VHH binders against Dopamine receptor-interacting protein 1 (Dorip1). Designs and how they scored, part 22

Target 1, 310 residues: Dopamine receptor-interacting protein 1 (Dorip1), of Mus musculus (Mouse) (q4kl13)
Amino acid sequence: MKTLFEEIKASIKNNYNQDRSFWRPVLPWGGVFTIKAGRKAVSCTPLYVEIRLKNTCTIDGFLMLLYVILNENESFPRELSLHFGREFVDCFLYLMDTYSFTTVKLLWIWDKMEKQQYKSEVHKASLVIDLFGNEHDNFTKNLENLMSTIQGSYCSNWHCPTRVQEDQQRTISINPPQEIPHGNLIRLAVDELFCSKIELCEERGCGGLREFSQRVFCHGAPPFVVLNMQHWKPEDLAYVPYYLDLSDHKYLLEGATLFNKEEHHYSAAFQIDGHWMHYDGLRNVNLILLNKPPEFLLLSSLVYIRATEK
Short names: E, the ipSAE of ESMFold2; O, the ipSAE of OpenDDE; V2, 0.75 times the mean of E and O plus 0.25 times the DockQ between their complexes.

## First folded at step 8 (VHH)

Design t1 (from a17, 13 letters changed; framework vhh_7pa5_2; at its last look DockQ between E and O 0.01; V2 from the best seeds 0.00; counts 0 for: pae O 14.9 > 2, placed apart)
Fold by OpenDDE, look of step 8:
Structure t1 (fold): chain B 310 residues (1-310), chain A 119 residues (1-119)
Amino acid sequence: as target 1 above (310 residues)
Amino acid sequence: QVQLVESGGGMVQPGGSLRLSCAASGFTFSHYGMSWVRRAPGKGPEWVSTISPSGGSTDYADSVKGRFTISRDNAKNTLYLQMNSLKPEDTALYYCAKGWTSLPHFDYWGQGTQVTVSS
């Protein structure tokens, strides 16, 4: 039996000589399901709870991206298993391949997501989960350990109250520069974030020189990284880099989450065999092969995968 | 796996000098600050010196300031401690540590090299 990934790949090949724009059936992310609640789950839930999901598209794109990422490199599942547990990763992949998408979503919500990441209401042994508004956080927060970085700094001033400091970031947040120079702003911002530097300790007012170390991943180079782009104005982004150099590794653009301002929901784009796919869980047909970048969508996140070769 | 191997210790007379080395492996050496710590018999570990990843910044305990010099060669993945004007109170097992934070927050330590200052 072909995997979902293989199926998608095959569909691309079959349509290569035809109209590049094609639709695939909607992945069944929605519905009502009964799930066993653990003790660490929502405290007000019984052992078995009927789960009703609202605004399911909020994490659908991320889950699809994760699936694609894991299938792009055979070693990635193993690496991710170090963080999420082997059982979870195996189960995730299996369920995706068996088209149990709603189960995957429930598993993710129940087992991996922080309960604060979504609105929940319990009524008569049922749990209604509204995921609206927490799309990016719901995904990236679960990857904190994987993508966690650390940077040290040292001030030359002996009397500096923060002479030695470690800065830990769970996600890579790229903020636009104060001045928008010409060029690849994302790359510049990433470099600024990761590269070592010496600065005047102005923020602390001590007047010393502060040396920042190169930012490094806490647990080694992750198989992929997610950049939060929420602070960027689309007008300011002239170019999205296809690759990033992060902590001695090259990362290649694999996907993105996108926000539709008109429809007020998120979608995802991902690359398979050099082709871009767009996934929107709220569409009647939710998978399309893109011939051009989608219009009128805002970048929410960029997803880069680690290159196999250094 | 992170490995830190100290060398260069020995016995020296008061006023003498020693140069310690620490060979680092298992991580990108140039990305991390490094430190020397020591443990004298019957005493807890004591921070001795720290150097930034680039080597541009150094710090010393008051007890060794002016006598010890920390340095590093990132190309060789090696940390050094030049110890001059050694005193009997400098007698300790000297450890190389990964990081430039304060005790006890060092993640990795070597096996240590013994420095004995005695007449």
Scores: ipSAE 0.060, ipTM 0.486, lowest interface PAE 3.1, mean pLDDT 79
Fold by ESMFold2, look of step 11:
Structure t1 (fold): chain B 310 residues (1-310), chain A 119 residues (1-119)
Amino acid sequence: as target 1 above (310 residues)
Amino acid sequence: QVQLVESGGGMVQPGGSLRLSCAASGFTFSHYGMSWVRRAPGKGPEWVSTISPSGGSTDYADSVKGRFTISRDNAKNTLYLQMNSLKPEDTALYYCAKGWTSLPHFDYWGQGTQVTVSS
C-alpha cells in the first residue's frame, strides 16, 4: 500500500500542467465521526451518536504541513516523537495514510488542545466541536514547547532593577520593524528577536547598556519552526527569505499558511520535491499543484524546516 | 553540532585554587552568553556564574562572589572559571553551559569536570 505522501508525489510526476489538481480530497473542512453500535461514551461525556467538527480551518493547514514535514526527512518522526509522544506521531501518520481525516482532527483536539481552547456542545444527539478562532490558539500554541526559546540579557548598571533578565518565548512571533530599514524586512525582524546585541536599557531612569545573548532553543533546534506573521502588511512582504539562520542552524522555507479576513478562512501552501502546492479544505478540489510560488499577500504564518547538516 | 568540553578539575585542599576551562565548538561562541553550573552529590544544579557574549558583564552566585572569576577568550572559543579559596562546599561536578540562564537547558551543557575539595 502507498502512503498518502507517495500518492501526492506520484500525482506530481504525472503532471504536464502545473495547475493540475490532486485527484483525492485531503483534510476536508469540518468532519463527521459516526459512533458505531456498541461503543460506550466516557464517564464524563453525555451520550451521543456522532461527533461533528466545525470551523476546522484553524488547524487543517497546519495538520497538512505537519504531515508533509514528517515525510520530508527520515529522522523527523523520531525527533518529533520526543516532543509530541511516539504514540501521537505513529497514530497521526497512520490516520493520514488511511484517509481517516475527521479522526486525525479529533486526535489533535483531544490529545493536544485543552478543553478551554474550543467550544463543545451536545445538540440533538451530536457532540458539536467548534474550532472557530485562529491558527495560533488552535495549533501553534499546542506544539508542546517544540519551538520554545530563551534569551538572556544583562544591564551594565548593577543597580538596574532587572539587571539580569531572561525572556522565554513558547512560540515565535515576528513583528515588522518599527524603523524603516533597508533590505529583507523579515530577516531583520528575525535578527531582532534572535541575535546578540547591545542596546540602551529600557528601564526608566536606568541609563545603562543592556547586552543580549543570542536566543537559543530550549530543547534543541527543532525539525521545523513556525513564524507567526499575523501583524505583517502585504507591503512589508515583498521578500520572503528562502532560508534563515536560527541559533546557528540553517532553516529552509517549507510553506506558509494564509488568512482571508473577509471569509475568516485559512489555507496553506507548501513545497514537495520543489513544486508548490496549495491546500484549502473548503474546496472540492482542495490540493492544487501551483505553476509558481504563491504570493504571500495574505500571510498568517511562515513554516521553515531544519536543513540537514551532512 | 554543539560541543562543550570541560577540563581542569581535580582534587585540592581547602584554600587551594583550580582553573577550569571549557572548549566550545559547533556554534558561534562570541554570540552567546555562557555560564558555569555545578551539581553536588545528591543535589540539583546550582548556578555559579554567567558572562555576557562580549565578556563585558559578569554575575556570580553569592556563595562564590569574591572567590571565583569567570572569563572568556572569544578568539579561542574558550570559557574559563578561576576558583580561589576553595571550600569543601565547592565540591561538585562543574558544567559549562551555553546561555545566560541560572539553570541552563540540558541539551546545551557539557559532561562536566569534577572538583573535589577535601582535607
Scores: ipSAE 0.449, ipTM 0.784, lowest interface PAE 2.2, mean pLDDT 83
ESMFold2, look of step 8: ipSAE 0.423; ipTM 0.784
ESMFold2 (binder alone), look of step 8: mean pLDDT 84; pTM 0.856
ESMFold2 (binder alone), look of step 11: mean pLDDT 84; pTM 0.856
OpenDDE, look of step 11: ipSAE 0.000; ipTM 0.240

Design t2 (from b10, 13 letters changed; framework vhh_7pa5_2; at its last look DockQ between E and O 0.41; V2 from the best seeds 0.00; counts 0 for: pae O 4.0 > 2)
Fold by ESMFold2, look of step 8:
Structure t2 (fold): chain B 310 residues (1-310), chain A 119 residues (1-119)
Amino acid sequence: as target 1 above (310 residues)
Amino acid sequence: QVQLVESGGGMVQPGGSLRLSCAASGFTFSRYGMSWVRRAPGKGPEWVSTISPSGGSTDYADSVKGRFTISRDNAKNTLYLQMNSLKPEDTALYYCAKGWTSLPYFDYWGQGTQVTVSS
């Protein structure tokens, strides 16, 4: 029995017939899980409880990307088990490979999200879990140990009130450059966050030069990195770099999540063997091979994977 | 693979001097601030000194200020600690560390070099 990842790869090689959409639905938006009579109900005793998931697009794209990433390199399941736990990684892969999609979303919700990160209530004998919101609150916020970085800086003025500073970021958010609307703006924004530099100290009355160390990952360079792009406009996105240097580690573009403001809906795009696919949980045919790389005009997040060592 | 190798430790009498070295590899040395950290027997780690990526800014723990000097040679990827007027209280295992002054993220340490100040 082939894994879902093997089925996807096989469909890519057999798509010479102009069949862009022959794949079965993967991670459909929302979900219903029926609890049969005699099973233990979640936090209550009523029999015949079902669980209904709403507004899951805030996690669906990233769950799909996580699945692809875990299959990208034989070492990644082991490395990510140090962060997520071995049981989580094994269960996640099994549920994806058996098409148990509502259950994999429940795994994320109950194992990785805190109760206050989502709304839930029992309504007419159904537990309704509502993931309305954004991808940060529902997914990337739970990657803090994986995504945490720190950058130190040093002012040349011995009397500076904040002579030695540390800036810790729990996720990676990059902002468009303020005054220049052209060029490779994403690489410039990444460099502004990560690279060493020397600038005039911003403390009032100081007059010294502040030197920034290269930003580092607090827990080592992760197998993948998520760049939060929430403040970027289409005109800023003329070029999305396929390569980044993050903390002396090479990272390669794996995919992205996209946000359609009119629909208030997230989708995703990602690569398998150099072929781009688009995932959208609201569509009847929700995993499609693209003729060309996506345009990234509605970018929500960029996802990069760590390249093989030199 | 980040690698930090300390050397130059040994036994000295009070009032003596030692110069510690740390050879760095596996990262772009000149882009990172560096620190010295020490661990006395039966005690937790203590930050000693830090130096900016260029070497233009330094800072020291009050207990060593005026006696110790941190420096770096970015062409040789080497960090140094000149220790003068040594006291028995300076006896410790000395580590060089990649990064900041607050002692988080000690995952980027060397194996250390022993400094003993006695008799």
Scores: ipSAE 0.349, ipTM 0.757, lowest interface PAE 3.4, mean pLDDT 84
Fold by OpenDDE, look of step 8:
Structure t2 (fold): chain B 310 residues (1-310), chain A 119 residues (1-119)
Amino acid sequence: as target 1 above (310 residues)
Amino acid sequence: QVQLVESGGGMVQPGGSLRLSCAASGFTFSRYGMSWVRRAPGKGPEWVSTISPSGGSTDYADSVKGRFTISRDNAKNTLYLQMNSLKPEDTALYYCAKGWTSLPYFDYWGQGTQVTVSS
């Protein structure tokens, strides 16, 4: 039996017509479902809880991206298993290949519930989960450990209470610069975060100079990284970099999540076998081959995959 | 896998000197700060010294300041601790640690090398 990934690849190879679309079962937006709840979810939650989902379509894109990423390189599942657990990764891939998107989404939601990474209200033994606005946080939080970084620093002030420290940051916020320099702003911003620098230790109030080391990944170079772009104005972005250099590795752009302002939902774009596809879980034709960038969509996240060659 | 192997320990008289070495492997040595920590008999671990990845910045515990010098050779993936004017209170098992955070947050330690200062 062909995997979902293989099926998609085969379809791309055989059909370059944008009019041909794929359909995959997705969890209906706003649906009501019963899930088994664990002790770590909601303290007053029964074993089985009725869940009302709001704005769940945003999760679809991330799940699809994750699936594609895991299948792009055979080593990635193993690598991710170190971070996410083998059972989770295997189950995820299996369910995706069996077209059990609904189950995958529910499991993902459950994972978020256990980690209390959701917006919800409990009423009459029912849980309403509104995922709107939590998409990036929910997605990136799962990847937090994988993409966690450390940066050491020294303060020149011997009396600084934090003179020597190593900061472990699970997620890094990349903010646009105040002044838009000429060039690729995303790349420059990323580079700035990873490079060594000297700053005034003003935030800590000691008045010294703080030397920061080069930022490095805590668990080695991850197989992929995700940039949250929600804080960036689209009009300020002249270019989306095709690659990023992170910690002696090159990462290549292979996916993105997109926000539709008109429809108020998220979709995803991803590259398979050199072709870009658009996935929108709210559409009947939820997978289409892209011949050009989608219009009227805002970038919400960028996904880069570690290159095999340095 | 991260490996840290300390060497150079031994027994010396008060006022003597020792040079400890730590051979590092399993990670890009030059990208990480490195530290020495020690554990004396009956005491908890104590931070001794830290050096930045480039070697440009160093820090020392007050108890060893002026007597110990931390250095590194990134080409050899080796961390050093030159210990001069040794005192009996310096007697401890000395560990090489990856990183430059504070105790107990070091992720990786070696097996340690014993330093004994005794008359």
Scores: ipSAE 0.042, ipTM 0.469, lowest interface PAE 4.0, mean pLDDT 78
ESMFold2 (binder alone), look of step 8: mean pLDDT 83; pTM 0.854

Design t3 (from a17, 16 letters changed; framework vhh_3k1k_2; at its last look DockQ between E and O 0.72; V2 from the best seeds 0.00; counts 0 for: pae O 6.3 > 2)
Fold by ESMFold2, look of step 8:
Formats: structure tokens, C-alpha cells, sequence
Structure t3 (fold): chain B 310 residues (1-310), chain A 119 residues (1-119)
């Protein structure tokens, strides 16, 4: 049987001169999982007969992006298994390919989130899991083993009280450059975080020069990176770079998540074979082929994929 | 892929000198600090010396200060360790590493070169 990814690609190939939707809904917002009741067995019946998911848009876009990324290269399932675990990756792909969308969300919630990251309560024999919040708390915070970076630095002053410093970041959050209104601001912000540099040491009374080594990925360059864009205004986003150099590795723009503040709702956009698609789990037709790249006015995160030799 | 090849290890008498070399490839050498580590028989690997990306700053483990000198040649993508006044306790396999800090997650290690100090 065809995988979901193969069906999406086939839909793209059959579309000319018009935005078209993928005819089958994928990752609909929320979800219900029904638990089979017992028949007077020796074991107790469950405390609830169904699980109901609410406000899942905080993970849905990234789950869709993860699915696309895992299908970009034959080696990525193996590589990402080192970070997510092989059983997770195998189950994730199987559940997506069998349209078991509520179950794949439960896989993320139970395998990758801690219980304190979401609200849950049993109400009238239903377990209600509410993912109201933001994508960082519900998804990207849990990518620590994939996204962790570290940068060491060394002050030239023998007597500096913090002569050797190490800065570990568990996610990749970049900030708009101060007082630089023009240019490729995203590339500048990435370089500020990653590149080697020499600066005046900021320790009081030191007077030395602090030299930073280039920032590296703690577990090797990942198949994809997520740039958290929470502090960026639309006016700062005039140019979104197609590629970035990160720690001697080339990364290519794969997609983005978008956040509508007034509706408190996330959506996503991504590329398949150079064609942009928009995903929104609240719409009945929730995967749409775009005739041009999306506008990044409501950008929440950027997702880049590592370039390989194919 | 990152590759580090150490050389120059030998048997020397106490009080002698030795120069280790480490040829690096697979990364932009000038952007990274470099380090030497050593591992004596039956002991944990320990940091010995480090040098900043520009070569302008160096640091040393206390027991080798004044005896060892780390340097780098960016044109040849090579880092060196000059070892003087060698003592039997300096006997170890010496490893070159990408990363001038002692962080354990830098898995860019060479194969090592044996230094033995004895009569």
C-alpha cells in the first residue's frame, strides 16, 4: 500500500496552474481515541473509556513537519532514531501512514512530553488532555537531545575570574539584531549565536579580550534544526534565507510554523519537492498546495533541513 | 568528516623533550579551539592543554605548566604540543581534540600517540 507521503506527492504531480487541496484530511485538530471495555475479566476495567485531545495545534504543525522530514532522505529515519529512539520513529511513521492521527499525537504526548507540560483530567469517563499553550512548551522544548549546542570561550587575562566560559543552549532561539534595520537580519542573528568572535571581556575590572570558538552541536549536526522566532516582528522578516551555514554544515529552508495571536492558533507551511504546502488542522480541507511561497508575516518558527550529498 | 591524526609520540628519558603534532581536516580549523588530552594506563582521560581559535590564548593543566607549550599553524591545519622536562608521570597516550574546552561531548578525537618516559 501507498504511504501518506506518496499520496501527497501524487496529488502534487496532478496539479497545474491552481492551488489544490489534498483530498484526505491529515492530523485534524484534536482527536478522540476509544478504549475497548472489558467483559467481566479478572482485570479491572479502565478508569476511562476514551481519550479526548484538545488544542493540539501546538504540536500538529511540527508533527506534520517531522513526517515530511523523515521522508526527505532514506538515511533520516536512522539518524533521527539516535535522537528520538528507533521505536518512536518506527511507530510514528507507521501511525502517520495508517492515518492513526489521534494515536500519533498520544505517542508524542506520552513518549516525549512530561506530565507537567500539559493539563489532563478525567471527566465523565473521558480522559481529556488539553495542549493549550505554545509550540515551545509542547514541542520544541522536547528537542533538547537534537538541538543542544555549546560554545566555549577564553579570556586572554590570566586573572579573569571567569577565564573559561561554556554556554550551552538547549534550543536555538535567535533575537533580532539591535539597531540594524536592513539586510538579512536572520542570517546576522544566526551568525551572532554561532560564529567565532573576539570581544572585549565583560567581567568587571578584567580588561582582557574574550575569544569565542564556533558553536557546535553537542550530538553532531542534526538532520533538521528549528529556529525559535518568538521575538521577531513582521518588519524584521522582509527576507527569510533559503539556506544557512550552521557549524560547518549547510541547511536548507524546509518550512515554518505560523501563529495567529488573535485566534491563538498555529498552522504550518513546508516544501515537498520544491512545492509549498500549507497545513491547518482546524480546516476541513487542511492541507493545501500553494502557488507561491507563503508570506511569513506571522512566523513562529523556521525549520531547516541539513543538506546531504543526496 | 572530521579527522585528527596525531604523531610524534616516542620513548624518551626523564628530563627529555618531545614534540607532538596533530593534522586536522574536515572542518574550518581557524574557527575552533584545539586541545590535547592524555590517558595514562588504568586512568581516566584528562585535559592537558588548550589553544583558542586565533592562537592568542592558551591554558594548561597545572602539572604541565611551564614544561608544555601548545601552538597552532592555521596554514597547515596543525596543532602542536612541545613537551619539555618530561617525567615518568607524563607517560600516556596523547589525543588531539577539536574543541579547546574540556567538555565531554566533543567526540572529535584522534587515534592517539604513545608517549613513554622511562630509562
Amino acid sequence: as target 1 above (310 residues)
Amino acid sequence: QVQLVESGGALVQPGGSLRLSCAASGFTFSHYGMSWYRQAPGKEREWVAGISPSGGSTDYEDSVKGRFTISRDDARNTVYLQMNSLKPEDTAVYYCAKGWTSLPHFDYWGQGTQVTVSS
Scores: ipSAE 0.303, ipTM 0.713, lowest interface PAE 3.7, mean pLDDT 83
Fold by OpenDDE, look of step 8:
Structure t3 (fold): chain B 310 residues (1-310), chain A 119 residues (1-119)
Amino acid sequence: as target 1 above (310 residues)
Amino acid sequence: QVQLVESGGALVQPGGSLRLSCAASGFTFSHYGMSWYRQAPGKEREWVAGISPSGGSTDYEDSVKGRFTISRDDARNTVYLQMNSLKPEDTAVYYCAKGWTSLPHFDYWGQGTQVTVSS
């Protein structure tokens, strides 16, 4: 039996010269399930709890993107296993190939998510999990070990109370500048965070110059990175860069999550076998070959994968 | 791939001097701070000194202040540790690292060079 990845690839090839859209069953990402309480269950949660999943969030898109990324490069599963555990990665890939999508979502949420992310949704013997509005944060928090970065800094003022600082970030927020310079704003913003720089130590009020080291990944260059674009105005983005230089590695654009303001749900775009595809898990026609960027959608996240060559 | 090769370690008498070198490759050297660590027998690895990318800022652990000097030569992709007034307690394997602070996770270490201070 062909894997999900192989089926998608075959569909692309078969439909390339014909209709650029094809139908697949709506993926069952949501539902009500009774599961045994996991390792990250709240202390007051029953051993067996009813889980109600809503199929409205970006997690579905991210999981699909993750699956595609892992299948595009055979080394990535091994690499991710160092961070998530071999069993988790294997289980994830297996479940995706068996079309157990709701189970995949449960695996991601229940196994990897922190207690604080859903503790407020515990009621009686049930847990309602609705990630709408916090999809990006909820997803990226589970990637902390993978994408965590650190940056050192020194202030030139010997009397500075924070003469030596170490900034460890589990996730990096890239915000647009208030003043929009000319050029690739995303790249500029990334460079601002990652590149070495010298700044006035204004926050400390000491008047010294603070020198920052180049930001580095704590566990080496990850196989992929996710950029949160929710704070960016679409009108300010002239284009999306095809690649990013992070530390000493180049990352190539592989996919994105998109928000539909009218329908109030998320979709995803991703590259597979050299083709761009739009995925909307809530539509009957849920996979469409793209010849241009989708219209009337807001960019939510960008996903880049590590290039083979540095 | 990041490579760091330490050299210069030796046996010296107390009060002696030694200069360690670390040759770096596999990354843009000038963009990164560098540091020296050391690990004595039975002890945890500890941060010794750090230098900023520009070389404009340096810092040292308290026990080596005034005795050790970290410097760099970007043209040669090399970081140095000049050690003066050496003490027996300075005996350790010295490691060069990418980064100039006491980072919790270092993936970029050399093989280290042995420094022994003994009469």
Scores: ipSAE 0.017, ipTM 0.332, lowest interface PAE 6.3, mean pLDDT 79
ESMFold2 (binder alone), look of step 8: mean pLDDT 84; pTM 0.862

Design t4 (from a17, 17 letters changed; framework vhh_3k1k_2; at its last look DockQ between E and O 0.01; V2 from the best seeds 0.00; counts 0 for: pae E 18.9 > 2, SAP .77 > .668, placed apart)
Fold by OpenDDE, look of step 8:
Structure t4 (fold): chain B 310 residues (1-310), chain A 119 residues (1-119)
Amino acid sequence: as target 1 above (310 residues)
Amino acid sequence: QVQLVESGGALVQPGGSLRLSCAASGFTFSHYGMRWYRQAPGKEREWVATISPSGGSTDYEDSVKGRFTISRDDARNTVYLQMNSLKPEDTAVYYCAKGWTSLPYFDYWGQGTQVTVSS
């Protein structure tokens, strides 16, 4: 039985010289799932409760990206299993391959998403889960354990009240620089975040120099990283780096989440077998083969995968 | 792969001196702070000293202040611990570590080197 990944790959190959668009039953928008519930567990009389998922576009793209990442490298499932649990990873892959997309979404919501990341309402014999409002968190926050980083710093002033400090970040947040230097701004921003440096101590009146160590991942180099691009203006994102050097590893761009301002929903772009694909679950043609990452959409997140070679 | 190899441990008399070395490989040494730890028999591993990436800043456990000096040679990817005025209480296995003291779950340690201070 061909996996979803294999099916998509085959479709890409077959469609290379044809219309670069095709429909696949991949993570449709929303979803309906019926669960058996005890009378004590639900306020409703029925033994079965219908769960309606709304505004899942924020996780649909992520789930697809995750699936692709897991299938691109055989070692990645093992690595992720260390963080997410083996059962979860296996179940996730299985469900994706069986086209149980609503179940996958529920699995993710139940096991990985914080309760604050969605709104739930019970109406009659149904439960509505609305994921609207936490768009970025729905994607990146669930990866905090994987991508958490820490950077230590020392002030040269012995009397500095904050002589020893550590900066822990759950995700890599890339903020636009105040001064726009020439070059790849994203890369420069990443370097600023990760590289060792010496700066003036910000402690008022200290007058010391603060030395920062190289930022490191708390749990070792992850198989992939996600950059939060929420604070970047579209005009500043003209160039997206193909690769990033992070903590002595090279990471290659493999995907992104994109925001449509007009329709107020998220889509995803990702690489499969060296080709860029755009996924939009709200479109009739939900997968499009691209020659390059899509333009005219706002980048929400960038996804980079660890290269095999340093 | 990160590797740390400690050396220089020996048996010395109280009041004696010893210099420990830690050879590092598998990472950009100059970008990281380095630490020394020690573990005495039946005790938990305790922090001894830290040096910043540039070597410009150092920190020490109170009990070793004034007696121990941490230093580094980036050209040789080596961190040192000069131990003077050694006391029996300093008897322990000494370990070198990469990074900062509060880094959770991601400490690299060597095999350690035994320091014994005894008359």
Scores: ipSAE 0.043, ipTM 0.476, lowest interface PAE 2.7, mean pLDDT 81
Fold by ESMFold2, look of step 8:
Order: C-alpha cells, then sequence, then structure tokens
Structure t4 (fold): chain B 310 residues (1-310), chain A 119 residues (1-119)
C-alpha cells in the first residue's frame, strides 16, 4: 500500500496538468468523528454520538510538519519514539497514511495535551473540543524534552559564591535585539544562546570572568528543532538562514508556520526533497506546490531538521 | 516495551470488596490516561472506568458508578480499581488499559485478572 508521503512525492514529480496542488485534501481544519453504534464514548456525561473539533489550525501545520519529518530519514521514527513513545509514533503514521485526519488530531489532543490546555464540553450530544489559542501552547510546548538543552558556566574567581552554574531550557527561545542592526539576525541570536563565551561575572563584588560552555542538547541532537518567531518583525527576517550549526550538528531549514492576525489563522510551509509546499487547512485545495521558497512575512515559527550524515 | 500487569482478582461474596492493581512500565505513566475494562464469559469486553493523565477527571460505566473508584499513583506507576458492593453481575476478567485517547481501538491491554462474585 502507498503511503501518503509517497503519494505527495509522486505528485511533485509528475506535475500533471501543472496544477501545482496535491490532488487530495490533507488535515482539513476542524473535524468530526462519529462514534460507532454500540460503543460508549468515555470521559463525558451525558453520552455523546460524535466529537467535533474546532480551531485546530493551532496544531494542524505542525502535525503536517511532524509527518513530513518522520518520513525524511528512516532513523527518525525510532529517534522520535524515545521522546514521544513508540505507540504514539506508530499510530500517528498509520492514521496519517490512512487519511484518518480527525482521529490523528484526537491522538495529539488526548495523548500530548493536558486537559487544561484545551476547552471541551458536551453540547446537544456532541463533544466539542476547542483548540482556540496559539500553536506554541497547543503544540510546541508539548514536544516533551526533545529540544532540552543545558549550558554550564564557571567563574575564574575561586571565591565566587556561585562559581559553578547550570542553565537548562526545554525550548529554544531567541529574541530579536532591541536595536535593529544589519546582518543575519537569526544566526546572531542562535549563536548568543549556543556558543561558548566569556563575560564579566555578574556577582556583586566578584570581578572575575565567567566562562560559558557551548550549550548542548540534553538527549542528543534531535531530528528537528523549532524556533519561536512570534516577536520577530518582517524587517528582522531579511536573512533567514537556510542552515544553522547547533551543538556541532548541521540543521537545514525544513519549514515554517505563518500566522495571519486579522484572520486569527495559522498555515505552514515546508519542503520535501528541496520542493517547497504551502499547507492551509481552511482551503479546499490545502496543499500547494510552490515554485520558489515562501516569503516569511507573517512568520510564527521556523523548523530546522538535522542534516543527514553520509 | 509497554507492559501492564493486573493483580488482585479473587473469589468474593456478594456485597464484598476488592482492590485491583495494575503495574505499568515502558512508557511515561503520567502522560497517559488509564482505563479498566471487563469481559464476562460469552460477552464482549466493556468499559468500566477511566482516569485522566493528571488524575483530576474520572468517569464510570453507569452500573458501577458509586460502587467502583479508579485512582492512580504516579510515583509507583500504578492504577487501582476499588470495587465495593460487588454483585454477581461484576464477575469478569478485568483488564487494565493504557490509552492516549478515549477511543477504544487505541487502548493497549494487560493480561487480565479474574474477579468472581459468587456465594
Amino acid sequence: as target 1 above (310 residues)
Amino acid sequence: QVQLVESGGALVQPGGSLRLSCAASGFTFSHYGMRWYRQAPGKEREWVATISPSGGSTDYEDSVKGRFTISRDDARNTVYLQMNSLKPEDTAVYYCAKGWTSLPYFDYWGQGTQVTVSS
């Protein structure tokens, strides 16, 4: 049986009618799941006969990206299983490959989100689950310890009260500078977070020099990383790097998510074998092959994938 | 590899009580909801109780509501089913299930423990 990923790749190569769109919708916004007759739906009173999802664009783009990433390298399903669980990864791929898109969203909601991260209620025999919010709360913060990093430092003053320090972070948080300089701002912000450096010790009265080690991933270099770009302006994005060096590994730009504030709607762009595609779950034709890399005017996140070692 | 091991099943008189335990391993226990199911001879497996990952939400099949209590101990990776006021209709093999969704076909099962309620 041909997987959804294989069908998308074949569509890219065939260019039939030069339509530039994939022939079948993928991860449509929202969704309805009908409960089979004779089975009780758990966790609610009164009983319901269907589950309705709304405002799912806060997870849809990243679910599509996760699917692409899991298919980019034959080792990634095993590596990501260490963080997400083997059953989750196997079930996720199966549901995507069988076009069970409402069900894969339910898998994410119930397996990876805590109850307090979403609103749900039973209304007229339907369980309604509402994912209104932002994609960082509804997706990125639920990536477990995938992107956890640690950076140690020590002060040259042997008598410093806090001579040895450690800083652990679960996400990769970078901010644009207060002043808008010229250059590759994203590279500079990443280097400030990851690269070793020496600074004047901030302890009062110390006067020593504090050496920061290179920041490293706590669980090895992950198959992908996500950079939160919500506070970055289009002016800051003139130089989006197509690769980054993170903890001695090369990462390649795999995709991005976009946020339209007027529509309160997320979409995504990503590449497969160097071919860029745009995904928007609200469109009838929701997966479009682009003829050039997308413009990042409304950037929400950047996604980088670990380069294949060969 | 996911492992679920049920224990505590026994023969008990009507009106009696039992506490079932399910020891879990091979996954991050606190991230998953847990469920109990049962299967009586010649019948289909049926849902009994559910507890959320946080432990803050529980739900029960109507016939056991008020008599059975599901709980979890994340420090011990264990889920429990306290069964009070047992009836002959409660006779079944009880299964602990690991779920990441409320959909029954996603659940993973233990080997089961036999509960018999008889004079």
Scores: ipSAE 0.000, ipTM 0.150, lowest interface PAE 18.9, mean pLDDT 80
ESMFold2 (binder alone), look of step 8: mean pLDDT 84; pTM 0.856

